# Ledger of designs, part 19: VHH binders against a8e7c5r167to518

Target 1, 352 residues: a8e7c5r167to518
Amino acid sequence: YKIFMDSDSFYYSLTYDLTNTVQRQGELGKSDQPLWKRVDDRFFWNKHMIKDLVDLQAPQVDFWVIPIIQGFVQVEELVVNYNESSDEERSSPETPLQEPTCVDDIHPRFTVALISRRSRHRAGMRYKRRGVDTDGHVANYVETEQLIHVHSHTLSFVQTRGSVPVFWSQAGYRYNPRPRIEKGERETMPYFASHFEKEVETYKKLVIINLVDQNGREKIIGDAYLKQVLLYNNPNLTYVSFDFHEHCRGMKFENVQTLTDAIYDIITDMRWAWVDQAGVICQQEGIFRVNCMDCLDRTNVVQAAIARVIMEQQLKKLGVMPPEQPLPLKCYRIYQVMWANNGDTISRQYAG
Key: E = the ipSAE of ESMFold2; O = the ipSAE of OpenDDE; V2 = 0.75 times the mean of E and O plus 0.25 times the DockQ between their complexes.

## First folded at step 4 (VHH)

Design s2 (framework vhh_3k1k_2; at its last look DockQ between E and O 0.24; V2 from the best seeds 0.00; counts 0 for: pae E 6.7 > 2, SAP .682 > .668)
Fold by OpenDDE, look of step 5:
Structure s2 (fold): chain B 352 residues (1-352), chain A 125 residues (1-125)
Amino acid sequence: as target 1 above (352 residues)
Amino acid sequence: QVQLVESGGALVQPGGSLRLSCAASGFTFSRYAMRWYRQAPGKEREWVAGISSSGGSTSYEDSVKGRFTISRDDARNTVYLQMNSLKPEDTAVYYCAAKTYIIYSGGTTYEFDYWGQGTQVTVSS
């Protein structure tokens, strides 16, 4: 498959459905239908642009309409070499997705890809778009898929981010304005439920990672979130609160390991999507929904940390990495850059 | 890194008094409620006392009410447990705890705390 980048924000492929995860694609099966008819509607960014074409009901529409996502795509080929200390040139994010090279006996190789898909719903700039709406859509909703490809094996791990699904705002031009709750608990309940019903329908189980500060100005939003979770009382919903600012003060991002260690069993139980030539080996049984206030930097760091845990498990399972070794330093560096780029790109998109 | 270090545990006679200290580091101490737990041999760890972040509210297990007093010094990042009128039944390892994260699952809320290594309190004649 070949992926094209129109800008830093828009991506399309003539041969690959960028709107659907590996798991969803597997569920849909092989189809002769054009790409635009198989898309996940949430991430079909140019849907509004094709409306007139679709209304024409012309057969040629199937040829001309290419689904576009807004988000982030980067693909890297990595070599597992523990003796290598030097940084090599990274592949350009503009390079189309290619199938990974075969693993050699000397230095195993694998391809890693990050795909972030922004929801077309409630798209807008931060401080202007916060919380949930009456349709159950949340601000800054992004699905991020990590892909590992080795030989004929494709492994996928999907996470989401999105604004706290209550009615709240953060008005003002000042840096870090005080958040406000806009509606009461009872009034919010149906819309909260609507959001998570759709999420559960899509992902089966959800594990919320709420990174909102447990103290200070953000506390009111965290409290509102927890209250709604308690009121909703869905067995398919797990809620985890971790005060990122408290634990990672001074840019101590390594302290995120405290969180990943604490939820290690949850991570392991969630599993991942795994497909090969024979078919589906396993499925991801749930999803992490990570949030902070704006679902940007803190969220990105935590998502990266969780994804790294999964990647290492995957690579070990595939025999690409030895069981007792961490990711090689060079691989780790490239991986960190990929996630940083993801975070930066999403931040720019949300900031406007 | 969050660290809690308990101290002050000792062997005392029934009716005696002891003051435990827990020195905290690695987090903003003044923002967190602090708790004391104890674990006797062959028994489960049990909650003993708690103090709010502001220090304005305290709570105690029924068996220690009127005898134990929890307090905090935010300037020193330390929580204390003053134990008076000690009984043999108070013999246990005493732990200090700080809340770190909450997990809700299946309608149940779980609070997870950081723990110290504990300090041994023995009440014996």
Scores: ipSAE 0.138, ipTM 0.539, lowest interface PAE 1.9, mean pLDDT 88
Fold by ESMFold2, look of step 5:
Structure s2 (fold): chain B 352 residues (1-352), chain A 125 residues (1-125)
Amino acid sequence: as target 1 above (352 residues)
Amino acid sequence: QVQLVESGGALVQPGGSLRLSCAASGFTFSRYAMRWYRQAPGKEREWVAGISSSGGSTSYEDSVKGRFTISRDDARNTVYLQMNSLKPEDTAVYYCAAKTYIIYSGGTTYEFDYWGQGTQVTVSS
């Protein structure tokens, strides 16, 4: 399919519904309906602009009404090759230059894509848009889908991010203002519940990964979140807290492995969507919802780490990677760049 | 079989110094942030100091800044609290803790913070 980008990170496709995950596409089935009639409303950014056109109910208009998302799209083809050394090491003066090798067709290949789709609800800049509103929508809500394509197989793993769904703000005269709670615990209850009722209806089960610092200025937000989770008391929610700064300060990404190791069985039980020529083979059994204060850098690192665990399982199950080995270094470097670009794009869209 | 064992608590005169140690076993120490807490008689337990898993980031409660220093030695699986310029209000039982994850599923809350048994620090004439 073809995906087109506007300068403000808006994306569309003439033939593919960018608003829906592979799994939701499978649930809808095949249809002759125009794309705009099948969209996920949360991510249908041009809905209001085209309202007058669709109200005409002319069949020919349906062809020209194309759903647009705000978010991020990147697609890369990767080659699984453990025999190549890093070009950076080979470029040293002590190492002789090597001729490029001939193309080796025997190395497995796969396609990786990231599609992030930003919710049109409660959109805005970070210090203006925090937490939940009275409609149960949260700031900086993004659904990120990681796609793997190998031969006739399409695999998909989906995660969400979104602001802590209580009423809070972080605005003032200082560069790094202290967050404050704007409404009491009891007043917040129905709006917190409204948000998660919609989330459970959509995803069935949620695993919350809260990355808010458990000490210092962020503590009041993390405490409020946990209180509301306990009060809501829904068996379809699992709540996990990981103090990112305490574990990962100084860019110690090996310490994110502490989190993924601790929840490894939860990640594995989540599974993924898998579709081939025969149809749907399996489905993702819920979703990870990850947050920090602004749902930007910390969130992006953790989502990339979770998605990497799943991708390696997917590639090993397809026979693209040998068992008990990590992703080749060159593949991992491209993977890191893809997720970094995702994080930078979401940050630009949220920060203005 | 996770254990945290504090030591070094003593009776000290005002203005004196102590160094507390907390030896850890039964888990991968280098992956955990470590903290010191204290509890004075009749008071709630309060956070005193914290150190990241890498050791590169430290933080302190306002009343101990400049007087207390937290450090860690991953080779010995030990976290330390150097306490200088001790005051009578520093009198408390001092606990070390390894920061863990809260996992909540099906209305159940799991508390995974590892705590030591405490060591008594008394600052008195």
Scores: ipSAE 0.014, ipTM 0.413, lowest interface PAE 6.7, mean pLDDT 79
Fold by ESMFold2-Fast, scan of step 4:
Formats: structure tokens, C-alpha cells, sequence
Structure s2 (fold): chain B 352 residues (1-352), chain A 125 residues (1-125)
């Protein structure tokens, strides 16, 4: 699939629906319908073009409307190689005709792709008002899909991120202004419930990972979130609280492992989407919904750690990795760069 | 009534081995991920090893990877840390912790982390 990028981090493809995950595409079936009729409206940034063209009965409208997402796309080819001396730099540039190109046919290969889709609802930076609105939409909502492709197999794991779905605000006039709760629990509940009812309908079960600081200025938002979850009492929700500041000073990855270990059974039970040439093999049963207040870097680090656990399980299941080995260091470094690029791109879209 | 009791700390020579045990009581051990932490004099407490509630996942700090092994016995409500190829830099008080970051799930609310009192490991000759 050819994927194109516009100057504002808008992505499109003439043949592939970037608005839908692999699992949602499978649920829609292999239709001859034009792309724009199959899209997920949340991520269909040029949706307004359909109404005007259809209303005008424009001929061949399906050839005019190419679904565009805003977010991030990166694709990498990776080699599972535990011998660092067999990397691509072993070939000498002075003897290119005598020494074969770095051909590693003895080591398994796989493609990893990372796609982030920014919601068109509540688009733009919010300095004064954040959180949930009266339509149940939240600020900073992004769906991130990690794809693994090996031969005929495509595996997908999806996570979401977004603002804490209560009514809250933060003034944009001061450096690091104090956040405020704008509505009480009773007034908030219909909109909180509306948000999660839509999420449950789409993703079945939700594991909330709250990264808001449990001390200081952010505590008021975290406290409000937990209170609302407990009052709502929906059996399809799991609420995880992780004080990133306390555990991950300097963004140390080893401390994030305390979280991924603690929720390992939840990660494993969630599964992933798996498709081959014959059709759907299995489905993802739930989704992680990760949030922070202002520092999008925290959300990105946690999602990357969870996605890595899933990727290693997927690669071991496919026989691409040995069951008792971690991801090779060279693969991990490329993987870290992909997720860093994802985080930087999303951060620029909301902060700059 | 919740308790975590560490044992097995001792003086050992460099290159030696030691097994730490942590006995848990007063909570449903099998539902908690278990962790080992250590604190050397003048340093912050650092994470050493972790094991998921099912035992299906283990993780280690880079400096102990390949030398230490964490395991659990849910029938005995005990977590273990097998320490091999010990170095003077491994000298610390070792703490057992029962960790849950899950506050709510499926109608149930969970309590926070539990900690032991620690056991002293000294690597010297």
C-alpha cells in the first residue's frame, strides 16, 4: 500500500483505508464500495467533501474523495539477529562488487508499521478548556495502531489516548497554570458515560491507564477521574493508576516495566487482531486508553512499552523470535526511534 | 494484617550465590505482581526484578540481567530471588513488594502496594 504525506502531517492512500484498523476493516468485509463509504468518521478529516459532492450529484464522487487522516505513519523492515557483527555495516564500501550486499537470509524478517490517527472532533490546541464536551468527545484523542507483517500474516494492536473525560480547564496565560474542575460529579456523569459507552461499543473493554501526577497541581484531575470511574461502576472498565513522576524519573524504561509486569495478564488476555490470506484468525478483546494532563511524552512512553510486550508475544507466536529471548538490541533501537517520532509528531500537533 | 517477610540475606563472597525468599500473608497473593527492590547506603531504592501475577512475565534491571532469577510459588505464597555471580556492587538491603496499580476492575476496588521490612545482603571478602 502506497501512503502519501502532506506538509501538515496529513496522510492518505488511494487504495488503503487509513481511518480503520485492520480489525475494523475485517468487520466491514471485502466490499467493492468506494473507500469514503467505509471510513471511520472519527478520523475522516476531509468528511465535509462528501456532503457537498453527493448533494451536487457530482459524477464519480468515489474517485474525488480520498480519505485523509492527520497523525503519523512510519514503516520499518526489521531483521531478528542476535549477532551484532552481522549488521548492515559489515559490508565494505571499497569492495562492493566482491562482497555481496548485506544479505541476511538466515535470520527472520518482519515489517513493523505504526499509524496514529488524530480525531477530527475537538481538533486543535486547548489551553483554556479540555476534557469531555457535551457530545462526549474528548480533547487530544488519538488512536494508535501497531502492525506486524510476516509473509501472509498481518497482526495489529491498537491503543487510544485522550484527555481525562471530565469537565476541566487550564488557563493559557501563565507558565504551567493550575487545572480546575468545571462541573461536579453528578453533572459530569451523563457525558462521562456517553464517552465510555461509545468507547465500549467500539472496543468492547477499556483499560484506563491514568498517568496524571498523584501529587501537586495535577492531583485534582486524577482524583476527579477516579471518583467518576467508581461512581459510573461499569464492569467493562479497568482503572490503572501509575505515578509516572515517582516511578520514571528521567523517563527510565526499566521503571515502566513495573507497570507492564503488573498488567501483563491484562495485556495478554486482550490479545491482538490476526489476519492471513484465509481471513480472520483472532481479534483484539479490549483496548488501553492512556492519559496524562500536559506531558504527552509520558503517554507515548507507556504506550510504546505496552506495544513492545505485545510485539514480542506476536513475534514469538509467529516463530520469528525464540520463546526465551528478548527483542534484539538493533531491532529495539529502531523500534524506540519509531515510537519517539510518533510522540514528537503528536506533541507538535497539540503543543506547537 | 498484611505482611511481607523477607529472608535469606547473608554475607557472601564475590562470585557466590544466594537465594532470597519473601513470604506473604493477609492478602490474595496470586492476584498481585511481585517485585524485588534494593537500597544501598547513600542511594535511592531501585527496582531489581519483577514477576507478573500469573508468572508468565519476568523482568530485570539491566545490571542484574542474566545473574538474577525471580520466581514465585503461589501454593506457598512465596516469591524468590535467586542471585548468582554476586558482585560487591550488589550489597544492599533487599525489599519485597506486592504491587498493584489496578485500582478498579469489573466492579471490584483494589488496595495499593505492600512492602516488606527488608533483608541485608553483603558481598565482600
Amino acid sequence: as target 1 above (352 residues)
Amino acid sequence: QVQLVESGGALVQPGGSLRLSCAASGFTFSRYAMRWYRQAPGKEREWVAGISSSGGSTSYEDSVKGRFTISRDDARNTVYLQMNSLKPEDTAVYYCAAKTYIIYSGGTTYEFDYWGQGTQVTVSS
Scores: ipSAE 0.463, ipTM 0.747, lowest interface PAE 1.0, mean pLDDT 79
ESMFold2 (binder alone), look of step 5: mean pLDDT 81; pTM 0.805

Design s3 (framework vhh_3k1k_2)
Fold by ESMFold2-Fast, scan of step 4:
Structure s3 (fold): chain B 352 residues (1-352), chain A 125 residues (1-125)
Amino acid sequence: as target 1 above (352 residues)
Amino acid sequence: QVQLVESGGALVQPGGSLRLSCAASGFTFSRYAMRWYRQAPGKEREWVAGISSSGGSTSYEDSVKGRFTISRDDARNTVYLQMNSLKPEDTAVYYCAAETYRITYGGDTWTYDYWGQGTQVTVSS
């Protein structure tokens, strides 16, 4: 069970390792190591307790270290019922929404969980320096995992976001602050390479989604990123840049359909993690790394759109969703609220 | 060369119909989503309609829903905009656009970033 702490951004569980994705937990399942030695160090916010506990009390350390993440957790159970109105008055305790689910299980249902894990590296307040540091860590790095659970099946899809991994800065206290590059390509390469070598080791292949405008104040960072990717020349990196035309009507969910269609083959080829009682059925063979800059809402909307495409593929494969029909509107409304809450929470953490 | 050529613009009376065409060349058309935009004199360019690379999904600006239909013919590398029940406020230069994106892998870059020159639609009595 997940327990809400003093802040609305810290989460822990007594029964589940929130620092690891389903796929990483499966990969670690062969290990006889204690839980705290198997957690993902990047997201293990109370790691310092291990040293303190070893120094003060040696026995049974493994039973007292509860991993804590900073980020976001939301879990929702959704019922696939086309016979009910999505806008039906929910203040009624006898609405059809509860009766079919609790009594007959006559409609397919599934659980959606959304977990965002903020890296503990470079988690301090930001007023100027962004990008990559000399340890290969990037500012505002977040791993987001979407889980689908149906009976004995658990499916997972993971994406990351973070600052463009070059040395750049932007004054956060002025209107229209223009970013600038602080180091050249040769000076940057060891740290850029360090970052992506760690990412490739963890995720195998990376598809970089750069949402930076090709014109205007953000272009300098986008150009530096692309040039660095090209110079690095790692076959495990795929670089995708999308230029959103300013005259498109806002960033609505429908308006990103063009984007997800353009990369549909890339999304499908990445696959997802799938585990049942017999073990691992499928593994995710890569990750989308969406760059985070001033427009955090663009990153969240794009990740939500990609995750929705994956969810629909997963639900169709499980027979929970009909192949030629979308989910009930009620399901999409809950899903959109979950992703909006995720974006709002991450945005508040960046504002600190 | 990447090239988009719009055609079909004309003077039409209110309530009339018109079909715009956009012929694409220089890229693998079937892989790319296509959009229609319009710009009236003294106004900003606005999005009108979009169609996915597969043709399986379409999207429209609220003011044209039910009146305009976007479609594509991948065998002819052409995207269409069927405009019905035209109104004076539909008067604009209509532009075809390929969704802008770049894929870079192993030192190669594929860029699909192009606008057509537009075709004038005038709805007047």
Scores: ipSAE 0.000, ipTM 0.187, lowest interface PAE 12.3, mean pLDDT 75

Design s4 (framework vhh_3k1k_2)
Fold by ESMFold2-Fast, scan of step 4:
Structure s4 (fold): chain B 352 residues (1-352), chain A 127 residues (1-127)
Amino acid sequence: as target 1 above (352 residues)
Amino acid sequence: QVQLVESGGALVQPGGSLRLSCAASGFTFSSYAMRWYRQAPGKEREWVAGISGSGGSTSYEDSVKGRFTISRDDARNTVYLQMNSLKPEDTAVYYCAAETYVRWESGGTVYIYKDYWGQGTQVTVSS
């Protein structure tokens, strides 16, 4: 499908529903309904246009409304070729000129796509108040889907990120002070519950990964979050805390291994969506909901690490990757660049 | 390490009673909340009842309030679900779960707060 990009990282497609994951598209079933009637409202940025066109009595409104998301899209085709030099670890790898041969015909190929969808709720402005609002919406909410495509197989793994869903703020008129909790547990609970009821309805089970610093200025937010989760007592929520500041100095991918090793069984049990020409083979049973206070780089690094574990499991299951060795370094380099671009794009959208 | 073993499932007539048991091991039972869930054929797993670690507070799904009672015996590391006035709609596999956390030490510390699940026990109410 052709995907187009406008300014400010808006994306659209005339034929593909960018607002829905592969799994949600499968749940909606096949229909001749126009794309905009099937979209996920959370990510339907031009929804207001429908009312204007209907009010003008436009008889072919369905033809003119193209769903637009804000976020990130990148698609790469990767070749599993172990004969490549380790020198290709460089940011601008050089490959020797080769004559056309049958070498590429014997190497497995797969497409990896990364789609991030920013919620239209509470977007476009930087608020002093973050967290959850009285409508149950959280600041900086983004759904990220990683797709693997091989022949007739499409596999999908989805994660979300967003602000800690309590009432908190971090900004001063003259200074940027320590974060503050604005409401107590009882006052917060209806809105906290509203947020997670919607999340559970959409994703079934949630594994919360809290990256808020467990010491210093961020601790008050992390403590409030854990306490609220425990009081809420919903069996569909699993809470994981990881002190990113202590364990991931220098933002190196390998330093996140402590977290992914600790939750390896949770990652594996969550599975992924898997669809072929005959329909659904497997479904993703839950979602990771990753949060930090104000350093978006932490969230991106953790989501990339989890998504890599899933990708390797998927590629081994498809027979594209051998069980006894990792992918070629060139594949990981491209993968890392994709996730870095995703993080940079979301960070720019948050700042503006 | 953490293990939950349900027992007591049986075939009963409508209006009958049954008591389910869940034996726990591998954690400090008296400190953790315990819950019961059920899953009927063709349906998702749903929450039924919960009891706090102190045993001082209990909670129930609306459809079972007044009919089911959750209780615990901390000396035996066991949680119970007493089911009265059973209906065909109560037919399901019943699971117990413990709300607990695990500390992971390997080049750093990770805390995982999650439910641990048993394998389930079948309850059939037929008429």
Scores: ipSAE 0.051, ipTM 0.476, lowest interface PAE 4.3, mean pLDDT 77

Design s5 (framework vhh_3k1k_2)
Fold by ESMFold2-Fast, scan of step 4:
Structure s5 (fold): chain B 352 residues (1-352), chain A 127 residues (1-127)
Amino acid sequence: as target 1 above (352 residues)
Amino acid sequence: QVQLVESGGALVQPGGSLRLSCAASGFTFSKYYMRWYRQAPGKEREWVAGISSSGGSTSYEDSVKGRFTISRDDARNTVYLQMNSLKPEDTAVYYCAADKYITYTPGGSTWIYTDYWGQGTQVTVSS
């Protein structure tokens, strides 16, 4: 499919529904309806144009309205080639090095696509008020889908991010702003519940990854979140907290492996969407909902780490990656750049 | 009273073996991801190995892969670190840790966990 960028951070396609994950598209089935009638309303940024055209009784509106998302799209083709890896003690190859065109035929390859979809609800910048609103929508809500394509196989893994769904605020223009809780537990519960009831309806099960610090100025938000989750007591929610600053002191992001190792069984049990020519092979059984106080660098790093674990499991099942060996450094370098671009783009959208 | 108590640290020759033990009490051990860390003199504490609550997943720092094995015995509330082919570079104080985790299950059952650390056990690999 051909994907266009209308402006920085807005994307569309004439033939592919960018508002729906692979799994949701499969659930909708084949339809004679135009793209705009099949979209996920949360990510349909030009929905107002449909209303205006319909209200004006514009002729053949279905030909003029192309669904647009705000977010991020990047696609890369990766080649699994260990030839550039250092191997001082390895036996010399039996055959001489071949020309580049000869080696292309012997190396596995796969496509990685990364799509982030920003919710149109609460799309304005939030300088003072964050969290959940009275409609049950959260600030800075983004759905991120990682796609792997190999021959006829399409595999998908989806995560979400968003503000902690309590009523909270912080000063938007100060260094080291101190957050505040604006409403008590009883007053918060209907809106907290509304948010998670919508999430459970969409994703079935949620694993909450809370990256808010357990000490210092962020503790008040983390404590409020935990207390609200406990009071809500929904069996479809699993809550995981990770003290990012304690484990990733001095911006040592490699220590995020501590988190992915700790939740490895949860990651594996969640599975992923898998489709081929015969149809659906496997479905994703739930979603990670990742948050930090500002949903910036910490959230992006953690989601990238979880998505990497999933990608490695997928590539091993497809026979593209050896079971006991990591991907070539070149593959991880490209992957890291893709996720860094994703994080930078989302951060700019928060700022406006 | 919550406690993690490490034992098994000793002076060993290069190429030798040791098994470290960490006895847990005061919390539901079987629900926790367990980890081993080490700290050499003048260096920061580094992660060494981890094991999931089910025991189905284990992970290791690259320098110890193939030499160290983490395991657990939930009946005894104990996590182990089997250390083989020890090198002078393995000299450090070894710490046991349990990560906090909160789970909700069908029927509304809730388990609340918190981080715990042990006091450490000294391993010296020398002459």
Scores: ipSAE 0.013, ipTM 0.356, lowest interface PAE 7.4, mean pLDDT 77

Design s6 (framework vhh_gefurulimab)
Fold by ESMFold2-Fast, scan of step 4:
Structure s6 (fold): chain B 352 residues (1-352), chain A 126 residues (1-126)
Amino acid sequence: as target 1 above (352 residues)
Amino acid sequence: EVQLVESGGGLVKPGGSLRLSCAASGFTFSSYYAAWFRQAPGKEREFVSAIYSGGSTTYADSVKGRFTISRDNAKNSLYLQMNSLRAEDTAVYYCAAEKYVSWTSGGKIYFHEDYWGQGTLVTVSS
């Protein structure tokens, strides 16, 4: 298949359903229904075209409506080669360079794809009104899927991000205004519950990773979130709080590695989707729901770190990566660039 | 009772070597990242080295290539091998352990735990 970019940050494919994860596509089964009838409404940005074309009784309407997502798509092929080629390495000047033969016979290779799907609900630059609305939709909601493809194997790992699902806003005409809680816990609960009931229906289990600063101006939102989770008391929710605040002078670690190490068993137990030509081999059991506040880069860094742990487990299981050795450095460089591009693209959609 | 207890400090000549140990008790050491800090007289505490629960290490520029941090989770112990010691390495050395995680749904609830030892004195002089 081919994936096209239609203006900044809108993507489509004529043959692949960009609105559904690999696992959701498998759950829908084989269908002769046109693509637009099988899509996930949350990510179907040109949905308004359907009614008009159906009302006009247009012939072959299924070929005229191409589902478009807003977000990010990048695909890279990576080669597991521990000997980096030098651009300046040459044979003798009097002997022409030998062209590389088939590299597949020498070095394992795999494809990594990263797809981020922005929800069409609560779309737009809404700096003052964030959080949950009366329909249970949250601001800044994005589903990110990391795909690994090796021969006939397709593996998928999905995470979500979105605003803390309470009623909150930032008000004032000055820069960096302080956040405010707009409704009490009792008034918030029906909408908080509506949001998570939809999430549980879609993903079954959620591990909430709250990256809101617990000691600064963001604390009011973090406290409200935890309190609402505890009051809601849903056994399908696991709540993890991670504070990027430096509690010790001079430590200056990558705090995200501390988080991924601490939740390594949770990451491993969640598993990942795996399909081949014979069908489904395994399924992802839940998702991470990572929330951000003012600094969207924290969410992206955490999701990238979790996805890297999963990728390494997947590649070891496929025999593409040795069990006791990391990938070549150039593979990680490409991987980091992909995730940085994802973060930059999503940030621009919310910050201008 | 949660404790980190340092040992191995002492007087050593410039160019000499010394190995510090830190014994952890009362908590699951293997799930914490651990670090060495030092404090010279009249100065604030300075980062020296750290090791993650997964085994990755980092070092301050002043000690890189001379010091090696390691851990033995079976013995609940942290080590700092100090080689090519200089007068500037004279300080009280502290071990520290930190963990940042919590969850609900019958599991752990939010916590940020850091533990510090009492320190061990290293003096580098003739």
Scores: ipSAE 0.000, ipTM 0.156, lowest interface PAE 17.9, mean pLDDT 75

